# VH-VL binders against Protein FAM13B (FAM13B): the designs that were tried, part 10

Target 1, 190 residues: Protein FAM13B (FAM13B), of Homo sapiens (Human) (q9nyf5r23to212)
Amino acid sequence: IPLDELQQGGHPDNEVPFIVRHVVDYIEEHGGLEQQGLFQVNGNAETVEWLRQRYDSGEEVDLVKEADVPSAISLLRFFLQELPEPVIPGSLHIHLMQLSQDYNNEDEFGRKLRFLLQQLPPVNYSLLKFLCRFLANVASHHEEIWSANSLAAVFGPDVFHIYTDVEDMKEQEIVSRIMAGLLENYYEFF
Short names: E, the ipSAE of ESMFold2; O, the ipSAE of OpenDDE; V2, 0.75 times the mean of E and O plus 0.25 times the DockQ between their complexes.

## First folded at step 2 (VH-VL; framework fv_roledumab)

Design p3 (from r07 with heavy chain Q59Y; at its last look DockQ between E and O 0.03; V2 from the best seeds 0.00; counts 0 for: pae E 17.0 > 2, placed apart)
Fold by ESMFold2, look of step 2:
Structure p3 (fold): chain C 190 residues (1-190), chain A 123 residues (1-123), chain B 107 residues (1-107)
Amino acid sequence: as target 1 above (190 residues)
Amino acid sequence: QVQLVESGGGVVQPGRSLRLSCTASGFTFSSYGMHWVRQAPAKGLEWVATIWYDGSNKYYADSVKGRFTFSRDNSQDTLYLQLNSLRPEDTAVYYCARDQYEDWLSPYYFDYWGQGTMVTVSS
Amino acid sequence: AIRMTQSPSSFSASTGDRVTITCRASQGISSYVAWYQQKSGKAPKFLIYAASTLQSGVPSRFSGSGSGTDFTLTINSLQSEDFATYYCQQYYSYPLTFGQGTRVEIT
């Protein structure tokens, strides 16, 4: 289901889809973020699928009673993966090669990345900002366990819908560098 | 340094209008969302209105919606708040406030404040 | 609209005391809370965003905590210049709303 159809409420520009906010709030509230490997472990597949079906049907979900943190993380990633268009739409991937040309030029990389973010629909930008705030907090408060690069490697593919195979290695590198840049410099971009 | 200077306050009768302005300096004005917040005498803070960095989106408190109009002129680094159909309960110090550098999402909180301009609505 | 309820409404303390101000949201708002200090006749001063992140230049004796619905501002060693009214503010959704304020009186 398209992202703008999933976002509910009176102020789309300042809201994220309920499932995203609900799941992230649960993860932040129930902790364990210092646990090594947490973002790389899969939640119980049956639990994740059960929760997914209930969110899809509009049923109320009580994550405190029905989930654990790995399942919530898996659900969040699954939500990002299932969007018909990625958070950073395919139409913007043209700019990815331009960004890679400026990895060693911090000012120009930052300027071009800001232009890329300007092209996002408001709902996509809101979701990206929310997700990056969450991940940047994880990286900054648990940096002995989670780096921006580590989190970018996990969530970058989900945000762009660019997944590993041999012919996509360059795009995967670009995606990881962009996501790491957003997480390391969150307040400069958001 | 960052400066926000409000002006246009005064004493006015109910039903009349005022235009408040806020002149900004010391930062890249066109990159920031901006707000108006008011405080009635001896009362707490009340958010009034928010405008995006480019003026594309505006949000108002229910108490002022339809009566107040927020605008910005990024070429002059200036904010305007048009206060129409003023009521006694609009009596307050009006602060303009800057959101933290938030180019691409709704402005949310107020990192720099002006010193305020007083609006008194009485007959 | 999301109601922010501060407690206590006022608080008297001596220099050196640990002061705790609480703020409760009427619904879950994650960590989207800011805190402000306002001295009489002055504009508010921004202290904290994201519930716990101090703005640059804010003394380290100030700290914030909380997530969900319950938030706390703490002044670990109250100084005479800390006499003021403190406000919490949610920025989870519009309309943006403030708590009613907590007046900290130093004797």
Scores: ipSAE 0.000, ipTM 0.443, lowest interface PAE 17.0, mean pLDDT 80
Fold by OpenDDE, look of step 2:
Structure p3 (fold): chain C 190 residues (1-190), chain A 123 residues (1-123), chain B 107 residues (1-107)
Amino acid sequence: as target 1 above (190 residues)
Amino acid sequence: QVQLVESGGGVVQPGRSLRLSCTASGFTFSSYGMHWVRQAPAKGLEWVATIWYDGSNKYYADSVKGRFTFSRDNSQDTLYLQLNSLRPEDTAVYYCARDQYEDWLSPYYFDYWGQGTMVTVSS
Amino acid sequence: AIRMTQSPSSFSASTGDRVTITCRASQGISSYVAWYQQKSGKAPKFLIYAASTLQSGVPSRFSGSGSGTDFTLTINSLQSEDFATYYCQQYYSYPLTFGQGTRVEIT
């Protein structure tokens, strides 16, 4: 389902798809984020698919009773990956890649990145902002286990639709750096 | 020398449309981001829109978003601003302005300006 | 949107005077400030970018300073051709915004 069909309301925060909000809330509350490797553990594929179908059909889901944290995380990632267009659309992707190569200093990088982010469709921006807020909070509260870089490495490919098994390693590095920057400096960008 | 010449201004009624043009010369037009900035009578400057060198990205002020459309024809060294659903508050001199070239990602400030074209919206 | 507040709105000065115009940003914007001069009935003229870098061809009597939120345009020894309205502009983030302008009039 296209991202713009999933938005609800006119406020940026309300434009985040329910499944994302629900899953993130569950993870924040029950995830035990102090566990090392939590975000690298894959959930049960059948469980994830089952949950996805239920959300798509509008069925009520009780993640506490019906899911586990790894499956919830996988569901979130799967959602991002299965979007028809990545959160960062192709039209901006190339510019972000170029930005990462051409900037002279962190200040310049930040300024230009802000401008590019402001080019995002509202629903994309809202989702990115929401996701980055979540991840930034994780990094902030559990930096001993989850660095901005580590989280960026996990979710960057999902946000940009870069697949580690087929994509250029340089592109992956750039995406990770961009995502890490967004997480480390969340309030400067969002 | 760098020259920017705006045209297309005039007097129109509210709700009507107008198309502004800006013809550039004296530089490689396709290498520069471009801007529209307007100035209401006896008022200050207001940024209206920015377009990247290749037209791939466009930025609009909230006051014109959804009504104005920014475009460019690099083969003709011409910039366009389509003004739809015009309002009295859109009355202003409209300037096209060039971004100082630093890199292809940089449309931030305005190093050269045209003479401006007046748009008057009144019933 | 980032608000740029200039001060004063207008003032009178004489040739030879040292003139200072201030621009305050509603938030930190590093050095992403430009200054423009506009004479009556004319298009703005680009003077300074990056808060303190003088555009080529602009007289050296013009200078800019500041970082963060407070910025200053200074004209050392005002000349007759300098009577005009001056604008600051931030390009830290969209929307790009200008100060309301400072009109420098002849005494």
Scores: ipSAE 0.048, ipTM 0.677, lowest interface PAE 4.4, mean pLDDT 88
ESMFold2 (binder alone), look of step 2: mean pLDDT 91; pTM 0.935

## First folded at step 4 (VH-VL; framework fv_roledumab)

Design q1 (from p1 with heavy chain F105Y; at its last look DockQ between E and O 0.68; V2 from the best seeds 0.00; counts 0 for: pae E 5.6 > 2)
Fold by OpenDDE, look of step 4:
Structure q1 (fold): chain C 190 residues (1-190), chain A 123 residues (1-123), chain B 107 residues (1-107)
Amino acid sequence: as target 1 above (190 residues)
Amino acid sequence: QVQLVESGGGVVQPGRSLRLSCTASGFTFSSYGMHWVRQAPAKGLEWVATIWYDGSNKQYADSVKGRFTFSRDNSQDTLYLQLNSLRPEDTAVYYCARDQYEDWYSPYYFDYWGQGTMVTVSS
Amino acid sequence: AIRMTQSPSSFSASTGDRVTITCRASQGISSYVAWYQQKSGKAPKFLIYAASTLQSGVPSRFSGSGSGTDFTLTINSLQSEDFATYYCQQYYSYPLTFGQGTRVEIT
């Protein structure tokens, strides 16, 4: 389902798809984020598929009873990966890659990045902002276990639809760097 | 020399539409981001919209979002601003302005301006 | 949106005076500030960018300073052609915003 079809009316913060908000809330409350490698562990494929179908059908889901944290994380990542268009659209992706190549200093890069991010469709921007808030909080509260870089390495490819077996390594590095920057400097960008 | 010439202004009733044009010369038009900035009578300057050099990205002020559409024809060195659902508060001189040429990724400031075209919205 | 507050709104000065116009941003914007001059019935003219860098062709009597939230445009010795309205503008982030303007009038 296209991201714009998942947006909800009202306040911009409510434009985040319910599945994302619900899953993130669950992870924040029950995730045990102090566990090493939590975000690298794959959830149960059957559980993830089951949850996906239920969310798609509009059924009520009790993640506490029906899911585990790895499956919830996998569901979130799967959602991002399966979007018809990545959270960062191809048009902006190209410019972000070029921006990285033309990188000069942190302040100027940051300003340019902010302007690019502001070009996102509202629903994309809201989702990115929400996701980055979540991940930035994880990095902040569990810095010894989860760095911005490590989280960026996990979720960056999902946000940009970069795949390690297909995409150029340099592009992956750039995506990770950009994502990490967004997490480390969340309040400067959002 | 850099030259920007606006046209298309006029007097219209609320709810009507106008299409403004800005013809550029004296520089490589397709290499520059462009802007519209307006100024109500006896008021200050207000940024209206920005368009990237290739038209791939556009940004609008909240006051005009959903009503104004910014476009460009690089083959004709021309900018366009479609003004729909006009309101009295849209009454202003509309300037087209060139973005600085430091990079293509973000707007900076307005280094060259046209003479402006007057849009009056009144019943 | 980042608000740019100029002061004063207007004032009178004489040729030869040292003129100072201030602009305050509602948040830190580093040095991403430009200044413009607008004469009556004319389009704005670009003067300064990066808070303190003069555009080519602008007289040296004009200068800009400031960083963060407080910025200043200075005309060291006001000339007859300098009577106009001046605007500051931030380009730190969208939406791009201007100050209210400062009208410099002849005494």
Scores: ipSAE 0.197, ipTM 0.729, lowest interface PAE 2.9, mean pLDDT 90
Fold by ESMFold2, look of step 4:
Parts: structure tokens; sequence; C-alpha cells
Structure q1 (fold): chain C 190 residues (1-190), chain A 123 residues (1-123), chain B 107 residues (1-107)
């Protein structure tokens, strides 16, 4: 379901889809983020699929009773993967990939990224902002386990819909660099 | 050789509409981001709107969002600015301006300007 | 929005004078400042980008400096064609904003 259709039922100025807010709030409340590899493991596939179907139908879900943190993380990632268009739309990908020309000029890299983010549709911007706030908080509170770089490697592909493939190693590098930069410098960009 | 020519200005009453045009020549128009900048009488410069080289993205000053619409026709090397719901504070000379470098890599400063077209909104 | 504040608002000078115009940003903007010259009844003319880099064809008597929040435009030996209004402009982020202008007058 397109991201702008999910927004129709939200509060004014609260443009994050309910499933995203609900799942992220659950993860933040129920912890366990000190575990090595937590963001890299999959939740139980049947549990994740059953929860997904209930959110899609509009049913009330009690994550405390029915889920665990790995399943909630898997739900979040699955939501990002299943969007018809990625959070960072394909129309911006060529421009974002060209940021590699500025790897040695941090100020210009940041300026161009800031201008490109200002071009996002409002709902995409709000979702990206919310997700990056969550991940930046994880990195800041658990930095011995979770760096901005490690979280960027996990979530970058989901945000861009650019996944591991031998032909796209340079694309993976810039995707990770952008995501890590957003997490490390959150308030500069949002 | 680069030339930008605005047209379509005039005197209108508040609440009315006007359409400005800017015709470009002497460069590859479809490779450049373009802008509108205005200047009220005896006042400074105010950025109004930006459009990317291919028309895919646009940005507006808060003072004109929802009332002004920027578009381009790359087949005719022409910019358009639709001015709706005009207010007395929209009274200004309107300039079209070119971004200095080609494509999206444009730095958002303006190397060539048209001569401007005057819009007067008076009751 | 990033506010650009120029000073002075106007300035009287003679040919041969050294003229300095300042521009202050309401936040750090690195060196993302451009300068323009505008003569009465004419469109602005582009002079300087990146705070200090002269556009091709701009006389060497013009110079720019600064980074962060404080920027200057200097005309080392004012010529008769330099009497005009000067604007700074930031291109650090949207909305793009100009200073209020500095008028350089003959007398």
Amino acid sequence: as target 1 above (190 residues)
Amino acid sequence: QVQLVESGGGVVQPGRSLRLSCTASGFTFSSYGMHWVRQAPAKGLEWVATIWYDGSNKQYADSVKGRFTFSRDNSQDTLYLQLNSLRPEDTAVYYCARDQYEDWYSPYYFDYWGQGTMVTVSS
Amino acid sequence: AIRMTQSPSSFSASTGDRVTITCRASQGISSYVAWYQQKSGKAPKFLIYAASTLQSGVPSRFSGSGSGTDFTLTINSLQSEDFATYYCQQYYSYPLTFGQGTRVEIT
C-alpha cells in the first residue's frame, strides 16, 4: 500500500504510519538492544506474517502479548521492504549516488544531501526522520554494540530498496555512507 | 549570448491571477535549474521559487506556497509562473534567473538574470 | 529560515576609496555565500560565489572573505561604475535568502 494512502488516517502533523510508530514504541519500551546481532536476526516467520496481516486489516494488535523484539524488528524491516516505492524514491537515486563525487568534501556532501532531503514528499520525509531518530538513539545509547555504520548497513537497503548484489557494491557503499551520516548528524539534517 | 526575457506582468486587483513567462536562449535550457526572484519597489531581493532542470522537483518560498505554481517547457525553452490569489505584497519586479551549473549539481546561486517584468497588485 | 543581515544599509564614498560591506548569517553556513551588484533599473549582476571566489570577468578590485557567520565584500579602489546596491545571498539550505542590500552612493 502506497505510503501516502497510509497517512490518510493519521493525526495532523503526525504523518508516520501507525504500524511504524506502534512497532518502534514497542521496541524502545521493551529493550534487549544490548544483544549482539539483534538487528540482524529474523523473527519467527509465522508470527511476523500473522501480525502483518492483522495490521493490514486494521485489527488491534497487542505487541506485548503477541510479539517479541526480534519479531517487532522484522515487522519494521518488512514494512520498509514491502512499500511499493522505497522511502528514498528511485527518482532521487541518481542524484544521491552522485554524492560520491564529494566524499572528500564533507561540507559539500552535507549541503547537497540536505537539499536533496528537502525534495522528499512530506510523508517520506516524516518517515525517514522518525526512523533515523530511532536508529540514532540506538547508536547513541548502545555504541559499544551498535554503531551508526552497523545500523546503516542493516537498514540502508530497506530504505533505498537496494540490496546486496555483486554488481552494486558501489551503490551499497554510498547508501551506507548516506544512512550513517544521517544517524551520526541527525540534527544537521532533520 | 545567454538571454532570459520575462513577460506577462501588469496591473491587477487583489485576488486576481497573472501568468508570467520567461523565454531562454543561448544555452542548453534543459540542463539548468531555474529560479524566480522578486524585488518589491525600493526593496531588496526575495527568492520565490526553484525548479530542477527536468521539472521533476520544485521549491517555493513560504510566502507564495499554494498560490504560485512554477513550471517549465523544455521543448520551447520557456518557464512559467502562475500567480494566483495575488495580494498587494506581491507587487514587485519578477526576475527569472539561471543556476550557475548544469543539472541537479546546481549550487542554488544565480549567474544570469532576465530584465524582469513588473507586477502591480493594487486595490 | 537563515536570516542574512547586511551593514551598513547605505554608504557614501568617492572614487578610489576602499569600501567594505558586511553580511552576517543567523547560523553557521560555512562559505555558502554569493554576492551580487545591482545598478538602478537593472537586473542584479553575479560577482562572487563560495564567499571569496570571483566570477570570471569580475574586476580584481572586488574581493570576498569570511566563513561561518561573518562575510565581507571589499572594493579596493572604487570606480565610477561601482556605485550600486550590493546583496549577499546564502545557498546553504532552503529557503534561499538575501541580505537586505547595501547602497554605495557617489557623494
Scores: ipSAE 0.227, ipTM 0.702, lowest interface PAE 5.6, mean pLDDT 84
ESMFold2 (binder alone), look of step 4: mean pLDDT 91; pTM 0.935

Design q2 (from p1 with heavy chain W104Y F105W; at its last look DockQ between E and O 0.75; V2 from the best seeds 0.00; counts 0 for: pae O 2.9 > 2)
Fold by OpenDDE, look of step 4:
Structure q2 (fold): chain C 190 residues (1-190), chain A 123 residues (1-123), chain B 107 residues (1-107)
Amino acid sequence: as target 1 above (190 residues)
Amino acid sequence: QVQLVESGGGVVQPGRSLRLSCTASGFTFSSYGMHWVRQAPAKGLEWVATIWYDGSNKQYADSVKGRFTFSRDNSQDTLYLQLNSLRPEDTAVYYCARDQYEDYWSPYYFDYWGQGTMVTVSS
Amino acid sequence: AIRMTQSPSSFSASTGDRVTITCRASQGISSYVAWYQQKSGKAPKFLIYAASTLQSGVPSRFSGSGSGTDFTLTINSLQSEDFATYYCQQYYSYPLTFGQGTRVEIT
């Protein structure tokens, strides 16, 4: 389902798809984020698929009873990966890649990045902002276990639809760097 | 020399539409981001919209979002601003302005300006 | 949106005077400020960028300074052709915004 079809009416902050908000809330409350490697562990494929179908059908889901944290994380990542268009659209992706090549200093890079982010469709921006808030909080509260870089390495490819077996290593590095920057400087960008 | 020439202004009633044009010369038009900036009578400057060098990205002021549409034809070195659902508060001289060289991937300032075209919205 | 507040709104000066116009940003914007001059009935003219860098062809009597939130445009010795309205502009982030303008009038 296209991201714009998942947006909810009302306040811009409520434009985040319910599945994302629900899953993130669950992870924040029950995730045991002190566990190393939590975000690298794959959830149960059957569980993830089951949850996906239920969310798609509008069924009520009790993640506490029906899911585990790895499956919830996998569900979130799967959602991002399966979007018809990545959270960062291809049009902006190209410019972000070029931005990294023209990197001069942190201030200028940040300024340019902000302008690019402001070009996102509202629903994309809201989702990115929400996701980055979540991850930035994880990095902040569990810095010894989860760095911005490590989280960026996990979720960056999902946000940009970069695949390690297909995409150039340099592009992956750039995506990770950009994502990490967004997490480390969340309040400067959002 | 860099030259920007606006046209299309006029007097219209509220709710009507106008299409402004800006013809560029003296530089590689397709290499530069462009802007529209307006100025109400006896008022200050207000940024209206920005379009990237290739038209891939556009940004609008909140005051015009949903009503104005920015576009460009790089083959004709021409910039366009479609003004729909015009309001009295849209009355202003509309300037097209050039951004710095687009290699920076973000707008900076307005280094060259056209002479402006007057848009008057009144009943 | 980042607000740019100029001061004063207007003032009178004489040829030869040292003129100072200030612009305050509602938040820190580093040095991403430009200045423009607009004469009556004319389009704005670009003067300064990066808060303190003069555009090519602009007389050296013009200067800009400031960083963060407070910025200043200075005309060291006002000339007859300098009577105009001046605007500051931030390009730190969208929406791009201008100051209200400062009108420099002849005494």
Scores: ipSAE 0.150, ipTM 0.709, lowest interface PAE 2.9, mean pLDDT 89
Fold by ESMFold2, look of step 4:
Structure q2 (fold): chain C 190 residues (1-190), chain A 123 residues (1-123), chain B 107 residues (1-107)
Amino acid sequence: as target 1 above (190 residues)
Amino acid sequence: QVQLVESGGGVVQPGRSLRLSCTASGFTFSSYGMHWVRQAPAKGLEWVATIWYDGSNKQYADSVKGRFTFSRDNSQDTLYLQLNSLRPEDTAVYYCARDQYEDYWSPYYFDYWGQGTMVTVSS
Amino acid sequence: AIRMTQSPSSFSASTGDRVTITCRASQGISSYVAWYQQKSGKAPKFLIYAASTLQSGVPSRFSGSGSGTDFTLTINSLQSEDFATYYCQQYYSYPLTFGQGTRVEIT
């Protein structure tokens, strides 16, 4: 279901889909983020699928009672993966690849990235901002376990829908660089 | 040499519409991002809108968002700005301007300008 | 939006004078500033990009400087054709914004 359809609730800005807000709040509240590999481990498949069906049908979900942190993370990642278009739309990917020309010019890289973010539909921008705030907080509070680079490696593919193939290694590098940059410099970009 | 010629200005009542055009020559039009910039009488310059080289992406100033629509026809080397729901504060000279797009899409500055077309919105 | 504030609003000067125009950004914008000259009834003319780089064909009496938030345009030995309004413009982020202008007038 397209992202703008999920946010039809009459709210023009700063709104993300309820499932995202609910799941992220649960993850932040219930901790366990200091465990290595937490963002790389799948939650229980049956639990994740049951929760997904409940959210899809509009049922009320009590995550405290019915979930754990790995399942909540899996549900968040599943949501990002299942969007018909990635948070960073495919129409922008060719220009994002061009940022590789500016790896050695931090000011110009940042300027061009800022202009590309401003091309996002408002709904996509709000979701990206919310996700990056969450991940930047994780990196900031758990710096000994989670770097911006490690979180970017996990969530970058989900945000861009860029899949790992040998021919895609250049794309993976720029995706990781962009995501890590957004997490390390959150307030500069948002 | 680079030339930009605006047309379509005029006097209209509030709430009405106009369509502005800008015809380009002397350069490879489809390689450049383009802008509209306006200047109210005795006032400074205000950026209005930007369009990418291929017309695929656009950006608008908040004051015109939802009312103005920017488009381009690269086969005719022509820009269009549709001005809907016009207000008295939209009264200005409207310039089209060429961006110096080093990377084909990110905006920079406006190296060539047309001479402008006047839009007057009054009751 | 990034506010660009020019100073002074107007400036009375004679041929041969040194003229300095200031432009302040409401936040750091590196060197992403351009300057324009506009004579009455005419379109703006592009002068300077990257805060300090003169466009080809611009007389060397024009110069620009600055980085971060504070930028200047200087005209050494003002000529009669330099009486005009000058605008700074940032290209750091949308919306693209101009200063309010500085009019350089003949005494």
Scores: ipSAE 0.583, ipTM 0.838, lowest interface PAE 1.9, mean pLDDT 86
ESMFold2 (binder alone), look of step 4: mean pLDDT 91; pTM 0.937

Design q3 (from p1 with heavy chain S56D, light chain S30R; at its last look DockQ between E and O 0.14; V2 from the best seeds 0.00; counts 0 for: pae O 9.1 > 2, placed apart)
Fold by OpenDDE, look of step 4:
Structure q3 (fold): chain C 190 residues (1-190), chain A 123 residues (1-123), chain B 107 residues (1-107)
Amino acid sequence: as target 1 above (190 residues)
Amino acid sequence: QVQLVESGGGVVQPGRSLRLSCTASGFTFSSYGMHWVRQAPAKGLEWVATIWYDGDNKQYADSVKGRFTFSRDNSQDTLYLQLNSLRPEDTAVYYCARDQYEDWFSPYYFDYWGQGTMVTVSS
Amino acid sequence: AIRMTQSPSSFSASTGDRVTITCRASQGIRSYVAWYQQKSGKAPKFLIYAASTLQSGVPSRFSGSGSGTDFTLTINSLQSEDFATYYCQQYYSYPLTFGQGTRVEIT
């Protein structure tokens, strides 16, 4: 389902799909985020698929009873990956890649990144903002376990729909740099 | 030399529409982001809209969102602003302006301006 | 939106005077401030960007300073052609916003 079709309500905060809000809330409350590798552990594929189907059908889901944290994380990532268009659309992706020319200048990098972020469709911006807030909080509260860089490495590919390892090493680095920057300086960008 | 020439201004009643144009010369138009900035009589400057060099991405001031549409024709070196559902408070001189830098990483300020075209909305 | 409060709204000065115009941002905007000059009936002219960088072709008597929230435009030894309205503008984030303007009038 296209991201813009998942928008519920007219309030900016309601632009985030329910599944994302629900899953993130569950992870924040029950995730045990102090665990190393938590975001890198794959959930149960059957559980993830089952949850996905239930959310798609509008059924009530009790994540506390019906899910585990790894499966919830996998569900979140799967959601991002399965969007018809990545959270960062192709139209902006190209320009974001050019930020690599200025990544050594933090002030200029930040200015340019802010400019590009504000070009996002509202629903994309809201989702990105929500996701980055979540991840930034994780990095802030559990910096000894999760750095902005490590979280960026996990979720960057999902946000940008980058799935290749060898051919896109440079692109992966840039995406990670951008995501890390957003997490480290969340309040400056959002 | 860089030159921007606005046209299309006039006097209209509330609720009507106008289409403004800005013709650019003296630079590679397709390489630059462009802007519209307006100025009500005896008032200050107000940013209206920004469009990327390729026309794919646009930004609007809240005061004009849903009513104004920004576009460009790079083959004609021309910028357009469609003004719909005009209100008296839209009365202003409308300027087109160029980004400082000729890429998408340009600062949000304006190095060259047109002479402006006057839009008057009154009953 | 970030508000740019410019002061004073207007004042009179004479040629040769040192003129100072202030602009205050409602929040920290680093050095993302530009200044413009507008003469009566004319389009604005770009003067300064990055708070203190003078645009090519602008006389050296113009200068800008400041960072964070407080910014200043200074004209050393005001010339007859400098009587105009001046605007500050922030480009830290959308929406782009201007100060109210400062009219520099001849005494």
Scores: ipSAE 0.013, ipTM 0.575, lowest interface PAE 9.1, mean pLDDT 87
Fold by ESMFold2, look of step 4:
Structure q3 (fold): chain C 190 residues (1-190), chain A 123 residues (1-123), chain B 107 residues (1-107)
Amino acid sequence: as target 1 above (190 residues)
Amino acid sequence: QVQLVESGGGVVQPGRSLRLSCTASGFTFSSYGMHWVRQAPAKGLEWVATIWYDGDNKQYADSVKGRFTFSRDNSQDTLYLQLNSLRPEDTAVYYCARDQYEDWFSPYYFDYWGQGTMVTVSS
Amino acid sequence: AIRMTQSPSSFSASTGDRVTITCRASQGIRSYVAWYQQKSGKAPKFLIYAASTLQSGVPSRFSGSGSGTDFTLTINSLQSEDFATYYCQQYYSYPLTFGQGTRVEIT
């Protein structure tokens, strides 16, 4: 279901889809983020699919009783992967290579990235902002284990729907650079 | 292959008007921000005006704001600069210039220039 | 408006010389500087953006550097076609502004 349709059922205070807010709040509340590999492991596949189906059906889900942190992370990533259009829409991907021209000039890269963010639909911007706040907090509070770069490598593909492809490795590199930049400089961009 | 050709310059008296045009070819005109820059005889460069790729946003130098109007016709690949209430200090060669950035970037600098059209304001 | 001040106003040089032109901004503008070359009777030619990034087709003898308020254009081993006036331009904010120009002349 398109991201704007998912948000139509919310109040003005619900800037992101309920599943995203609910799952992120659970992850932040229940900790365990200091564990190595946490964002790279899969939750139990049957648990994740069962939770997904219940959110899709509108059933009330008690994450405290029914989930664990790996499953919640997997559910969040699955939600991002399953969007019909990525959070950073495909219509903007043509401009990623223009950004790569300034890879080593942080001021110019940042300026162009700010303009790219201005092109986002409001609902996409809100979701990106929410996700980056969460990931930036993880990086800042657990930086011995989770760097902005490592989190960007995990979530960048999901945000752009640009996954590893040997012929397009340069796209993967710019995607990670953009995500890491957003996490490291969150308040400058949002 | 990028070409910009200005026209519409001439000699006019103070207080009169001129309309400059710039015809573009060799690139997708509707994807680029565009600028006017002028140069008084034996003087340096002065930015005059900027227009975004779609014409929705415009910026003017303080010296011309309220007197000059910048517009574009993306169906004809043509820029227009309406010069009203001309003053002797507006005497200059007027260049149109293309910005490097396509559609979603603010226009900032000038990668291709026309050869200019001369505007002389004197009695 | 951000004022851009170039020095020197003119520079006499011979083929093979190293030429250095400076540009100072009235406030910090990070790396948002472009450089242009203008030969007599012709339109300016774009050389450099982002203080140091050469436009495609610009000879490698041209280089730019600087950030903040102080910027430099360097021509290493001046060629006969390089005698011209050079301008810096800031694009940190509107209004866009140029330096007053530096004329590089044959000795």
Scores: ipSAE 0.014, ipTM 0.573, lowest interface PAE 7.5, mean pLDDT 83
ESMFold2 (binder alone), look of step 4: mean pLDDT 91; pTM 0.937

